# Miniprotein binders against a7ua95r516to809, part 62

Target 1, 294 residues: a7ua95r516to809
Amino acid sequence: ASLSLLSISDLVPDLQFIFFWMSNAIEILYFIQQKSPAYMQTIELMDDKAGSKESLLSATISANEEAMTILEEVIMYTFQQCVYYITKTLYVVLPGLLDCNPFGTEPSSEQCRRAAGVCVCAVCVMPEAVRRVVSVFQTTSDLLQQYQVHSEIQSQMFAYLFFFTNVSLFNQLIDKGPARGWFQRSRVLQIQASVKILLDWAKGAGHNHLAQKFFAKFCSTVTILASPPQQLSQMSWKALCAEHPSLKPVQLHRILTQYQLMAELGPLPIWQPSSEDEAYIYRTVDLLESFENH
Key: E = the ipSAE of ESMFold2; O = the ipSAE of OpenDDE; V2 = 0.75 times the mean of E and O plus 0.25 times the DockQ between their complexes.

## First folded at step 6 (miniprotein)

Design aa3 (at its last look DockQ between E and O 0.78; V2 from the best seeds 0.60)
Fold by OpenDDE base, look of step 6:
Structure aa3 (fold): chain B 294 residues (1-294), chain A 83 residues (1-83)
Amino acid sequence: as target 1 above (294 residues)
Amino acid sequence: DPKEVVEELLREAERLLEEARKALEEGDFERAILEALQAIIEIARAMLKAEKYGTDPEVREKLLEILKKAAEILRRAEEELKK
């Protein structure tokens, strides 16, 4: 099937079974971890029935260790499968977020139209491109809650999904932004508004801290690009580094250079990197974010 | 064949589960724990080896059913050992 046709709804049946399996594996692992010391001690304290106690205890210890190990493998496997499927759907819908005009009048979702005519809920008033991204995250959240997945695993999953989203959006903006006109002020303001809707959703879903942490680089980039030329031209390199610590020197330098070209600004000595950063601004290997360092 | 491997592991898991159940009924709670843990191991192996066959809803349901039964035996055996 063309990746372009893949929706999160199409993956729900498969994801349901994976989440169900993952949740049960976590529950059993947790049970074994908590209860194993107690029943091992009980076996140890039992009377030796014809010399079988030591062999039974040894076998039980071994089986317990193996069970924990293999359950951990199952949890990791199911987690990776969930992330794999969800990130595939994100990969398809994320580019639409950068091209979205959130200030346009788009029709409400079909689901809300059927129920109430004109629904003014937060999801129904979202631009379609933003709604598609939010739908992926909301579906993930709903499934995690439905199957009562442990809160730590939920946090890890959202951390990774936000990380992936940030890397994807940042890299696309840096690499394709100038050619696509995404560095134009009007387009940047559209992107900023779209990202705000996503962040507002994350806040409403209880993931505000994770969203702020993992979207920091993309948000910093958008904030700089959204800044009026009169304001940004008064900010020194050092001030910009301090306000946007998530950006590497090479990234900040690239953003400012592209901003300068777009805004038709002459050379700005105030944006000149410090002597300390001068060596780092040429590290083009660090320009784009990697998916490996999570 | 992943199907054959999964079916074999499921049969073994069911056998172990039945032994665990018998041990529990006989009051051999230590044996029940051991056999239930072994059943969980076989189920987990079946899940990891299922690949595309593991996407079959019936297979997944069966795996989960056995897993839940094994967990219940562990819980009951542990509770009885504490008495």
Scores: ipSAE 0.348, ipTM 0.765, lowest interface PAE 1.3, mean pLDDT 88
Fold by ESMFold2, look of step 6:
Structure aa3 (fold): chain B 294 residues (1-294), chain A 83 residues (1-83)
Amino acid sequence: as target 1 above (294 residues)
Amino acid sequence: DPKEVVEELLREAERLLEEARKALEEGDFERAILEALQAIIEIARAMLKAEKYGTDPEVREKLLEILKKAAEILRRAEEELKK
């Protein structure tokens, strides 16, 4: 509860400590992996003083293996802790993305308010809700680089953060969208513009492939909902499945149903699921995504 | 007593670190490597226990300092042994 009220900046001291441990554990593990064959061979070839060489070699082999095992555990634990802290902040800020207006008329900072007549900086038009999400990702990226965390670990962390973001946004949109008015066309267009800002950040940060992979479900949902009625009503179920392979049949069916309600359309024959998919459009257990699907 | 468990692991890690440091000073590089590895194992165990129990920041900083010292002894002993 107390952690759910914190911004990413409040968590930086704890994250710095965790990244510092992670980075040191990675460096030590790498050293052992690269150097132990050589120093164990040297021990094996040394003079055998009263038979102590064999016990020393055996103990060193065992210690190498145990050290690598425990350091891997440290790395996994610190990775999970970073993800835990960061996703707690994401959980707090992500819902605001669905309610924000990226086309808002008021500047979000004091410097943009004073310079409204001569303001030319595009950053002043970024909605506060989008800025809060971007801040979490940017702070995470800055810390990972500051502590020189291996690039593969950085990629794995952002893969999970994007996965978490997609699941959180998709589930909230599907589950709460009707009650919150998020399926109204003007709102969908605002959501689409907001998510484009996030995707642009991810591309600029070198994570475009990860973002394309892990945001696909949410982006497909928004793309369908943003489509003009004249255009969407001409697309068959089969065509929609082909264009949006990330969506399960139950998910696509729910999205089309919400679209019909908001556009005041009746059921359309061309949106009838294929015979193969008919059994799956009623599987409500598959409607919302699990945070374990990653 | 979670605090006492972490303190016991910390004391064992410090003992191993001192033994590794002495081995390095005396030129027993093979034993310095072993004892530095053993110190790394114990301090990593202490860290994992300390994180599980939510230990004081001062203890966490000391655990990291000892880890870095043990790693330096390991690196130094490996370099000397290569000669």
Scores: ipSAE 0.732, ipTM 0.934, lowest interface PAE 0.5, mean pLDDT 84
ESMFold2 (binder alone), look of step 6: mean pLDDT 80; pTM 0.749

Design aa4 (at its last fold request DockQ between E and O 0.91; V2 from the best seeds 0.82)
Fold by OpenDDE base, look of step 6:
Structure aa4 (fold): chain B 294 residues (1-294), chain A 83 residues (1-83)
Amino acid sequence: as target 1 above (294 residues)
Amino acid sequence: DPKEKVEELLREAERLLEEARKALEEGDFERAILEALQAIIEIARAMLKAEKHGTDPEVREKLLEILQKAAEILLRAEEELKK
């Protein structure tokens, strides 16, 4: 099937199986860790019927160790598979977010099961491109809750998904933005509005802190690009670095250079990197974000 | 054949599950826990092997059924040991 046709709904049956195993493996692992000392002690206190006690104890110790090991493998495998499937779906829908015009009248999605008629819920009023991205995250959230996955694993999952989303959007914006016209103020304002809808969803879903942390780089980039030339031209390099600490010097320099070209601004001495940062602005290897750091 | 190996693991898990259930019914809760854990190990191995070689809905259903039953025996046996 072409990657373009892959929806999160098509993956739900596979994800359900994976989430079931992940949740149960965590619960059983936790059970073994918490209860093993107690039931081993009960075996130790049993009457020694002709060496049966020692054999049972040894077998139980071995079974506990093996069970813990394989359950950890199951947890790791299922987590990786969830991330793999969900990120594949995100990869397909994320480009649409950058091209989205959230100010257009798009028809309400027929998918809102809640109302006989025009649903005015926050998801139904979203632009289609934004709704597709939110649907991936919402489906993930719903499945994690349905299978009562441990809260720490839920947090790790969303942390990674937000990280992946930020890296994907940031890299696309930096690499393709000038050619696609995404650095044009009107387009930037559309992107900013679309990202705000996503962040508002994350806040409503209880992931506000994670979203703010992991989207910081993309949000900083969009904020700079959305700034009027009159305002941004008054900000020094040092002020911009301080206001946008998530951006590396090379990234900030690239954004400002492209902004200058787009806005037809002459050379701005105020945006000149400090002597300390001057060596770093040429590190093109650090320009794009890596997926390997997570 | 990976499929044959998964079927072998399923049969072993079912055997262990039956032994666990029998031990539970006999009031041998320590043995029930051991056999249930061993069943879980075999089912986990079966799952990991099956998923690496393709998706079979019938195999998935069977894996889930045995896992649930083994976990239930494990929990019941532990509860009885606390009494």
Scores: ipSAE 0.795, ipTM 0.946, lowest interface PAE 0.5, mean pLDDT 91
Fold by ESMFold2-Fast, scan of step 10:
Structure aa4 (fold): chain B 294 residues (1-294), chain A 83 residues (1-83)
Amino acid sequence: as target 1 above (294 residues)
Amino acid sequence: DPKEKVEELLREAERLLEEARKALEEGDFERAILEALQAIIEIARAMLKAEKHGTDPEVREKLLEILQKAAEILLRAEEELKK
């Protein structure tokens, strides 16, 4: 059984060493790339009084090339290790986001009496499950900032983490959603509210563009499932494909089929794929997303 | 043996670091650059091997310290060459 001790906080000491190495390797590589043309030229122009200039120049060229290569390997390795540990933690906490309720219980009659002047609208609170996901992203951001990792690498890290989160949530919703009741409208609205908390965090952290790009598939899915039957029934298959270009035809068809069942829209297919898309749906098995994106 | 290989790379990196330091002190900035680059190569190899086969925090800290010292020599030697 996994305990709270296996949270992202438990990984921080190990991650700190990996981030230190990544940061140092990036700094050194950048220095070599920026300065090596200049010092190579200086060596080339030096007086060969000792008679070893050609050997020194040749050795330095070789060492520069090898140093850049090995430092790139260190950067790649440390980046992959950070991604591995962080995504392993995300994998454990992400399913909770699909089962949690961010809409708090209305205050008891006694508490409502004490707050008589306030709005009676449902309160959206951060559930523990959402807080755990946000904590993983926040800890990652804090470590990148603490070790002054270059902004480009930071953007690549969050691009991958958002990509992983999107794929994980989408696959779980599509694969397990029907059995878990996650396609029910009330559950979808809860999921939508939870995802909004995550997207709001990303916007506050300066990653709005990455979040919009990499969460597109899951957001499209939730948006469709949360749509009122009256609105969705007025849209053609072509219009839905145009509004949700991140969804493959087979994925859109599966989502609409589940929506039709949950909304009790009857047995007639209201959303019919084109003949080309129909061939893709029935002959190609590309329902779930891959975690690989090269 | 991975552990023996890491220790071998660590010793070579320390030797190269010391040679780079001596070259810097002697005003041989061109050689200091070469030896600092070679030290960086060896310590990076040691780090990759140590991480892939498991390592102690003490070893991790020592590897990082040597990397930082080699980088500092490289930086100082480059600055001196520009003068």
Scores: ipSAE 0.680, ipTM 0.914, lowest interface PAE 0.7, mean pLDDT 81
Fold by ESMFold2, fold request of step 9:
Structure aa4 (fold): chain B 294 residues (1-294), chain A 83 residues (1-83)
Amino acid sequence: as target 1 above (294 residues)
Amino acid sequence: DPKEKVEELLREAERLLEEARKALEEGDFERAILEALQAIIEIARAMLKAEKHGTDPEVREKLLEILQKAAEILLRAEEELKK
């Protein structure tokens, strides 16, 4: 199976058709809701032309209700299809964020360090793995604007895409992190830099509020893992829970365990769960997140 | 047969679209609204059925064309009624 088969560029024709239908269905539904009281009143007040007025009125009432029902179904179906196509592409490209080095290659780093009189750093050049994810989001944003999809539907779309991204990255980090070496300090800093580039895109695209809300679990994880040991070791379990409410006790415990191991802070646990949470820190069924909304 | 059902829905949507166009042209704006709504219902059903079973590009183009034309008639007929 080719990775190019799952590229967002290959799905654009399908997305264009689906967004066209979504946008038009929304607009027609709104039209019916806003205009039908008036045009139905006009029909009610018509001259009775050979007894056809009541048939026309009855049929129009039925057609209004039927049209609104089917258009709502179109909107839900097209939204689901957009989410399906886009998240299928995201699923393929998201793991690369955990493996990439956003600080560039030695030549690009050398060029940045050697720039006389101008400090043009490698962070201005988006790494390929980050570019692939941003391309999915940017293409989605461009299509939603091209088809003039209502802003609240655009927000719901990005809310779900950010939710999906958060779950995918968090689950892969927690599940595969030990085997992949993703908890090593140098690796965590690379992941943090990659995520910052993605979050900067979201802010510039006008989705900062949604990104803050829906990336919270993964961002909290990376923030903890990137924290200096002197700072983190001085924080109590309760303070960490308060600062990172998106993390379940089993998740926080797992993150801190990996942190303590990689920071070589010794075998004795530094962070003691509250009595309320102690029952939950070994509840492995809650470790990974579901891709389903709650 | 899903393709046969889609063809039936398309034929009905096209019939209703033509009836709506004639009603608009004749100044029967109340009838044009009804028939445009009915065309929209049928073409939406055709789209939902077609996409669940895979849709050829030429069918997708027809679906778009009929929806746009039915929506245009609906809007024009309502605008004329306000006069």
Scores: ipSAE 0.797, ipTM 0.955, lowest interface PAE 0.4, mean pLDDT 85
ESMFold2, look of step 6: ipSAE 0.780; ipTM 0.948
ESMFold2 (binder alone), look of step 6: mean pLDDT 80; pTM 0.752
ESMFold2, fold request of step 9: ipSAE 0.795, 0.795; ipTM 0.954, 0.954
ESMFold2 (binder alone), fold request of step 9: mean pLDDT 80, 80, 80; pTM 0.745, 0.753, 0.747
OpenDDE base, fold request of step 9: ipSAE 0.784, 0.786, 0.789; ipTM 0.943, 0.943, 0.944

Design aa5 (at its last look DockQ between E and O 0.85; V2 from the best seeds 0.79)
Fold by ESMFold2, look of step 6:
Structure aa5 (fold): chain B 294 residues (1-294), chain A 83 residues (1-83)
Amino acid sequence: as target 1 above (294 residues)
Amino acid sequence: DPKEEVEELLREAERLLEEARKALEEGDFERAILKALQAIIYIARAMLEAEKYGTDPEVREKLLEILRKAVEILMRAEEELKK
């Protein structure tokens, strides 16, 4: 439905229908691709009773070809529908990560403190905003496993979901961050801790490589904003570009400019773009990411 | 008329499924595979058409039932041929 405020649990019946079709379409394609030569040979060995062999063989060739074509369409359609339903839910819940405080429970154990400011112990309560996002990922993972969807399709699904998550979080941080106070260091550390919980989920679910790849832009942004002002101000533009290759020049420049303002380091630019990058730092059409670029 | 097209595709899928069931019962496993695949083609077309224009739960249940049965016949017939 068009009800973007539905929880992922309300969409489970739709997702069950979709995953049932997706998994069966994959299995039937496997059947045709891997087992068809054998049963086609049994047809070729049959007696030609009143032309029935020739009709059966011709019809079977046609059915194999038609089935492969339509089932590939089914897989594409069901994949797109999964992405549609799931990303609509993600779009609604992701902004809450930027406003929540994952440090609501006092970390007291050394293990909790060692987890890079994010509590990893099983006794800590996950913030509700983070829990909503994790629930979407976990429900998706559970359904994919329940229906035994091929592992390559599962990887492609989470690649799309992580790409979407990165675009949504990055765009909101860049677009709304200054006005919402999200560029303040204390808020950036809270955001960093919340995203760490998502990264930990992805690692535990076997998707660490995908999460590292597709969250790179957002994570680079948060890393810059979490850096001590004195350390960052001593790095050249060239060094920062090399350290953060996932950020376009306009994006990096905007982040650094906002960081300078937040840290009250004066209005004069600290970081000087190279002459080759100078043309790109004003390309505002490249500032925000497209949800269609995956 | 999308609803009429879906209903025609479902009728064809059900007819082909019954032919597949009869072929399997009679030991004509090659024809059972053919008719099950043909039913799958029609039910897949029905699903794609129905979902494009909106599908109620009753139609979705019918789509699931026919597909489940067609896949079962397909797998049984192939298993028998391997003997």
Scores: ipSAE 0.751, ipTM 0.935, lowest interface PAE 0.5, mean pLDDT 84
Fold by OpenDDE base, look of step 6:
Formats: structure tokens, sequence, C-alpha cells
Structure aa5 (fold): chain B 294 residues (1-294), chain A 83 residues (1-83)
């Protein structure tokens, strides 16, 4: 099947199996860590009938250590598999977010046609492209809750997914944006509105802090590009660096250069990098974000 | 054959689960915990091995079933040791 047809719904059976194992492995691991001292003590207090106690104790210690090791492997495996499947689905749907017009009357998805009328839930009123992205995150959230996965693992998973999403969207915007017209103010405003819907969902799902942290770079880029020329032309390089600390100097310089071209602005001395940043604006290796840093 | 290896691991897990159940019935809760943990090791290995070579729904269901049994024995034995 072409990756283009992959829906998160198609992955639910596999994800259910993986989440079941993840949750149980964590629970059993926690059980061993918390309860092993107590039942080992009970073995130690047993009557020593012909060395049976020592043998049982030794076997129990060995089984605990081996079980903990293999369970940690299961947890790592299942976490990686979840991330793998979910990020593949995100990879397919994320480009649609940049081309989305959230202000258009897109037909409501057929699925929420409850018999009694148009569903006015927040998800049903979302543009299709945004809804597809939100559906991936919502399905992930629902499965994590269904299988009662430990909160720390949930946070780590969403942190990574938001990181991946930010890197993907940022890199696409920087690399393809000028050619696709995504730097045009009207298009940027559409992107900004679409991202706001996603951030509002993340807030409603209890992941506001993570979303704000990991989407900072993409949001900063969109904010700069959405700024009116009259306003942005009055901001110095230093002011922009201070307001958008998530952007590297090379990234900010690229954004401003492309903005200048798009807005047909002449050279703006006020946007000239500081002497300190001048060496960094030419580090093209740092222009795009890496997926490896997480 | 990867399938044969998974089947062998499952057979060993089931053997250990039977020993765990017997120990639980006999009131040997420490042995029940040991045998349940040993079973879990084999179940986990079976899962990891099975997933390397693709998804077999029947194998997955079997793994889930025996894992549940292992956890149940473990939890029951632990509860009895607290008394």
Amino acid sequence: as target 1 above (294 residues)
Amino acid sequence: DPKEEVEELLREAERLLEEARKALEEGDFERAILKALQAIIYIARAMLEAEKYGTDPEVREKLLEILRKAVEILMRAEEELKK
C-alpha cells in the first residue's frame, strides 16, 4: 500500500498490541522493583531445609535481574515501534497542514454525521488537513489512556511527536516555502491559524507546556512571516533574536532574507546580523533541523 | 526456524506457568512468584522474537493470554504474602 494511503486507524490493531505490552512491561518492572525486597526477605526468613532456601533465593535474584533486563528491552522496543508507526503516519499528513486553508468551507467529515444533525464538536469543525493531524495525536492519546501507560512515558512520547512535527514542518517551510508560496502573508496566516488549532488541541489534551516548548521554532518562524512589513522592518536583528531565541542566527537570517524578497523590500540595515552572529549566519549545516537531537 | 523458536519459548513459558499455578495452589507463594517471573522472561523473549519476523495474530493472542495468566499468578502470590 502506498504510504499516502496509510491512516492511523489502519495501525490501531498493531498499536494496541504494542501499548498493551508497553503498559504491562512497565507495571511488571515496577512490581519487581518495589516488591522484590519484601518477598526476598520472606525467603530469607524461611527455615533452611537442606539448602533449599539458598537455592530459592539465588534463583529468585537471578529471575528478578533477568526479568528486569528483558522487560526494559520490551519497553524500549515497544516505545520505538509506537514512535515509528505514529511518525510514519505524521509524515504523510503533515504536508497537508501547510497547504490547508482553514478559512474555507470544507465539507464536514461524513463520520461525525450523527443522525440528528451536524456535529459541532471542535474536531468536526476542523479543516480536513488539520483534523487528520489531530486525529493522529488524539488516537495516540486515547490508546495511551486506554492502556494506562505511565504518565512519564506518555510525556516522553508526546515530547518526541511534537519535536518530530516541529522539525518536519519547520524544514518543509524553510526548504520548500519560497517555491510553494508559503511565505506569502495570506498563506502564512492560513498556516498560523492551522497551527493554532493544533496547539489548542494540545492545550485541551493537557500537553500545553510540551507543545509550547517543542513547537517554538516553527511558531517563531510563522510569527515572523505573519508580521506586517511595516512592523517587522522596524525590528532590529538583536530584537528579533531576543524575541525568537529558538531560532539559530542562520535560520533567522534565511527567514528575513526570504521575507525581504517576498515583500519586495530593499536592503534593511536594521536586519544586519551583529558582529557576533556574522560567523554563524553562513553555517548552512545548521539551517535545517535534525531529527537526531532527540 | 523463527517460528519453531517462538513455539519452543511458548512451551517453556506454559510449563513454568503450570508450575507457578501448582505452587500457588500449594501455598508456596515464593515459588509461585519465582515461576511466574521465569515464565514472564520466556513470554517476553517469545514476543520479541515473534515481532522480528512479522506479525502473527494467533501468536500475539497467545502471548497476551499467557502474559495475563503470569501476571494474575504474580499478583495473587504477592497478595497472599502480604497477609
Scores: ipSAE 0.782, ipTM 0.939, lowest interface PAE 0.5, mean pLDDT 91
ESMFold2 (binder alone), look of step 6: mean pLDDT 83; pTM 0.806

Design aa6 (at its last fold request DockQ between E and O 0.79; V2 from the best seeds 0.79)
Fold by OpenDDE base, fold request of step 9:
Parts: C-alpha cells; sequence; structure tokens
Structure aa6 (fold): chain B 294 residues (1-294), chain A 83 residues (1-83)
C-alpha cells in the first residue's frame, strides 16, 4: 500500500543528502590521491624539531589511508542507497509502461495546464505512464549533474537503472503478458512506442549506447511480437537466434510459442529449435532474468 | 546508544576542526591538512553510524555543515602550500 504512493519527488531530500555525500567523498578521495605526495614532501622538507616531523609524517600517512578507506565505504554506501531508492520508485511506475496507450489523448500534465497555453515540449506530449518513468530518470540525471558527480559513476548508475528496467519489463512481459493481452499486436505496438520514447530520452540525455545495450532483450522481445505473422513465419529459428542474440533459446522459444498461440498459427517447422538448442529450450530456470547479474 | 556514538563522533570532529582552523591561522598548513582529514574521518564515521539507525534531519544537516567546514579548511591549506 505505502509503496504505491512513493514518487521520486518524495525521495528528493534523501537523494540530495546521498548525492552530496557521494560527490564530496569522491572529490576528497581524489584530492588525497592527487595531493598526498606533495604535502608529504613538504613535511619531509621541514626542519626536524625534536622528532615532530616524523610524528607528523606518520600521522599524516595513517590519516590518508584511513580517510581513503572510509571514503570508499561512503561511496559504496551512497551508491547502493541511490540504487535502492530509485529502483523502488521504478518498481512502482514500470508496470504502467506495459499498460500505456501512447496514441491516446491523455490530458496534459497538471503543471502544463496551469500555463495558459498547451505545452508542446517533449515531456508534455508523453503519455502519463511514460512521463512518470522518464521523470525518475530525469530527476536522477538532474541530481547527478547538480552535485557534479563523476561521469563514470553517472554511467554506472544509468547502466544499472537500465539493466533493472529491462529485467523488470522483460520478466513482466514474459510472465504476465499472455494473460494480460500484452502479446496482442495492438498492445505490442503501444509498448513499442512507449519504449521508443524512453530510448529517445536516453539518447537525448547522452546515454544512447547504454540504453541500446541494456534494453536489447526487452527490445528484441517487443520487435518479435510486433512483427507481422507473414514476416515472422518466414524466419527460421536460426535466423531469429542470429537477429536476436540477447535472447536465450528458452526465451525465444517461449516468445514464439506464445506468438503462435496468439496469432492462431499452426505448427511452424521452421521455428523448430536446432539440435544444438533443443536441450536449452527446456531450461525454464533461464526463462526469466535475474536481478543479481549486476 | 547509537545516538550517543554519533554525538561523540561529532564532538570529536568539531574539536579536530577547531584545531585545523587554528593551525591554518597560524600558518601550519601541514597540520591543518592532517587535522582536517582526521575530522573528515570522524564525520564519515558519524554519517555511516547515523544512517544505520534511521534518518534524523538535524543530524544530517549537522553532518553536511561540518563536512563543508572540513573541506574548506583542507582546500585553503592546500592552496597555501602551493605558494
Amino acid sequence: as target 1 above (294 residues)
Amino acid sequence: DPKEVVEELLREAERLLEEARKALEEGDFERAILKALQAIIQIARAMLEAEKYGTDPEVREKLLEILKKAVEILMRAEEELKK
């Protein structure tokens, strides 16, 4: 019950604290690594006043080592907390992407209604379900930029968030899709359009490569399901495997089987798994993606 | 009591920051850096300890304030050593 009410905006104060610490810990760690040799040399060049130099040097070495260690712990902790809060929010909003109709006239966001004019910005024309997901990513991006978090950490954050999003959407589509009618062509086309909006956002945010990489499995699934029966029925198992290398044999087999049922197609010999893949199509443990692979 | 531990760490951090500030004012920049780093260690410990037992906005604000002071001293001392 309480999770459904969590918006990314409600988490902003917590995220601000976390990102502040993350950024500062990285900067201080970098400072120690870069400047430590120089200020240690200054200590070494000081006049030895009754062993004070040696004690200061030893204390400085110890303080540097301890500071670096604890700052690394802070960076790890803050990264984990960011991921926790953001993924918790994504968990709530992601199912809406599968149920969204991007071609429907949804009323403009309440914020855009207060302006006397119809806002035609890219965000305002998005379906509400897509906008909610994009808002999570955009808020994350804005906070990372506001606190000037190192670009590598930003890339790692988005890599994980895209991974999580892909796993979540893929698993929901495979597990619940047939029962919810998400395998119907009209619904698939809606899902495809919604995902395209998200990918276009990721491209605009400078994360195109990461998005293409980590959404590959979900995109492949949607692409297969969006394919006309006349086209897909001409593709062999081997051709589909080659075109969709992100899909495991068991996953591809499940998708094709459900497609066949939905499209009321008879048995298609050309979709028969190869002898090499035949053992793998029964590995149901590999059907759903794991969140632990990151 | 976890709160007592955090309070003790914060008191120690504030003591170290005052020593760092005095060292900076005296032109002992090497000591200022040492004391600022020692303060940062205590502040980071306090943060990690405080977060284990939940979110206290007042503690969070205090941690941010004293961290900023520590970083400021550290940066000033480093700038003076480059001269």
Scores: ipSAE 0.799, ipTM 0.946, lowest interface PAE 0.5, mean pLDDT 90
Fold by ESMFold2, look of step 6:
Structure aa6 (fold): chain B 294 residues (1-294), chain A 83 residues (1-83)
Amino acid sequence: as target 1 above (294 residues)
Amino acid sequence: DPKEVVEELLREAERLLEEARKALEEGDFERAILKALQAIIQIARAMLEAEKYGTDPEVREKLLEILKKAVEILMRAEEELKK
């Protein structure tokens, strides 16, 4: 019963306020940029009989510039706040994807399919842990659409959210995987199924290209771990590096070492790093990903 | 005090909004544009200040109300000026 269990629904009022301001700031900024040449020209051409034209013109130039400056600050601030609120909830729900159990989901899916012929039954097929993550993404998407946020900003938002998701899942898998048993083949296959559901959501939501781009490191990791032992053991280090360019040498080496242990492929290392990569496979400071955007 | 700063910015934004509304009604569309822009500047400052340390729901409602009205006046004045 801790605050770490807060859901996205608890934050919707704050997000509504923030998205309202973000959307309006963008629209006003665009309005000024597009319309000010015309209304400034009209002011310049005014009849100066009353003697106020130059003061009005000067004040309006200043107001245009000041408004654009403050609105850019509002846009930056509101984007950062949206990201902060949303990633706070993602941080809480993402670890569950690594513990997800499809066996617990199949009976529930069967009941939903028999009892109801409604679109909601498709959502009931999802494992609970995946549903929690999808709910965060779906709520975000719904709010962005509700407030008519520009598509460029929507893409930037989901690019960051997918980046954050990838970093969080990858780091937890690498850091906690040995202790949590997440490198066991049955669990890797469960994780792979959960990732596919999430990728399917991203595709249906129109974000397939962003998901493909920003999930590459985590997906490569899961692909390696899900590979049959006889297939993977026949691949050279060079071939694996070429097939998985998103993985740093230290990351690939760690994944392969864990794979070899779990597949019981003996104590002798199967994959021999090149002499150039040998210097880098022990850079443990490079093992975990940074949450800072590259 | 941060609350005093926000309340002062809100009062200034409301004053500018009323001036913009009067200018629009009088057909002074040029001054209505200026005053609406000035109201937007002050209400945006109020929002940024208020959000630094948590915002009272009553303050948030007022921020939304003033912004909406200022934008409406800005757009109506620009439309009328083009005629």
Scores: ipSAE 0.778, ipTM 0.945, lowest interface PAE 0.5, mean pLDDT 84
ESMFold2 (binder alone), look of step 6: mean pLDDT 83; pTM 0.800
OpenDDE base, look of step 6: ipSAE 0.781; ipTM 0.940
ESMFold2, look of step 8: ipSAE 0.762; ipTM 0.943
ESMFold2 (binder alone), look of step 8: mean pLDDT 83; pTM 0.803
OpenDDE base, look of step 8: ipSAE 0.775; ipTM 0.937
ESMFold2, fold request of step 9: ipSAE 0.757, 0.776, 0.773; ipTM 0.943, 0.948, 0.949
ESMFold2 (binder alone), fold request of step 9: mean pLDDT 83, 83, 83; pTM 0.797, 0.805, 0.800
OpenDDE base, fold request of step 9: ipSAE 0.795, 0.797; ipTM 0.944, 0.945

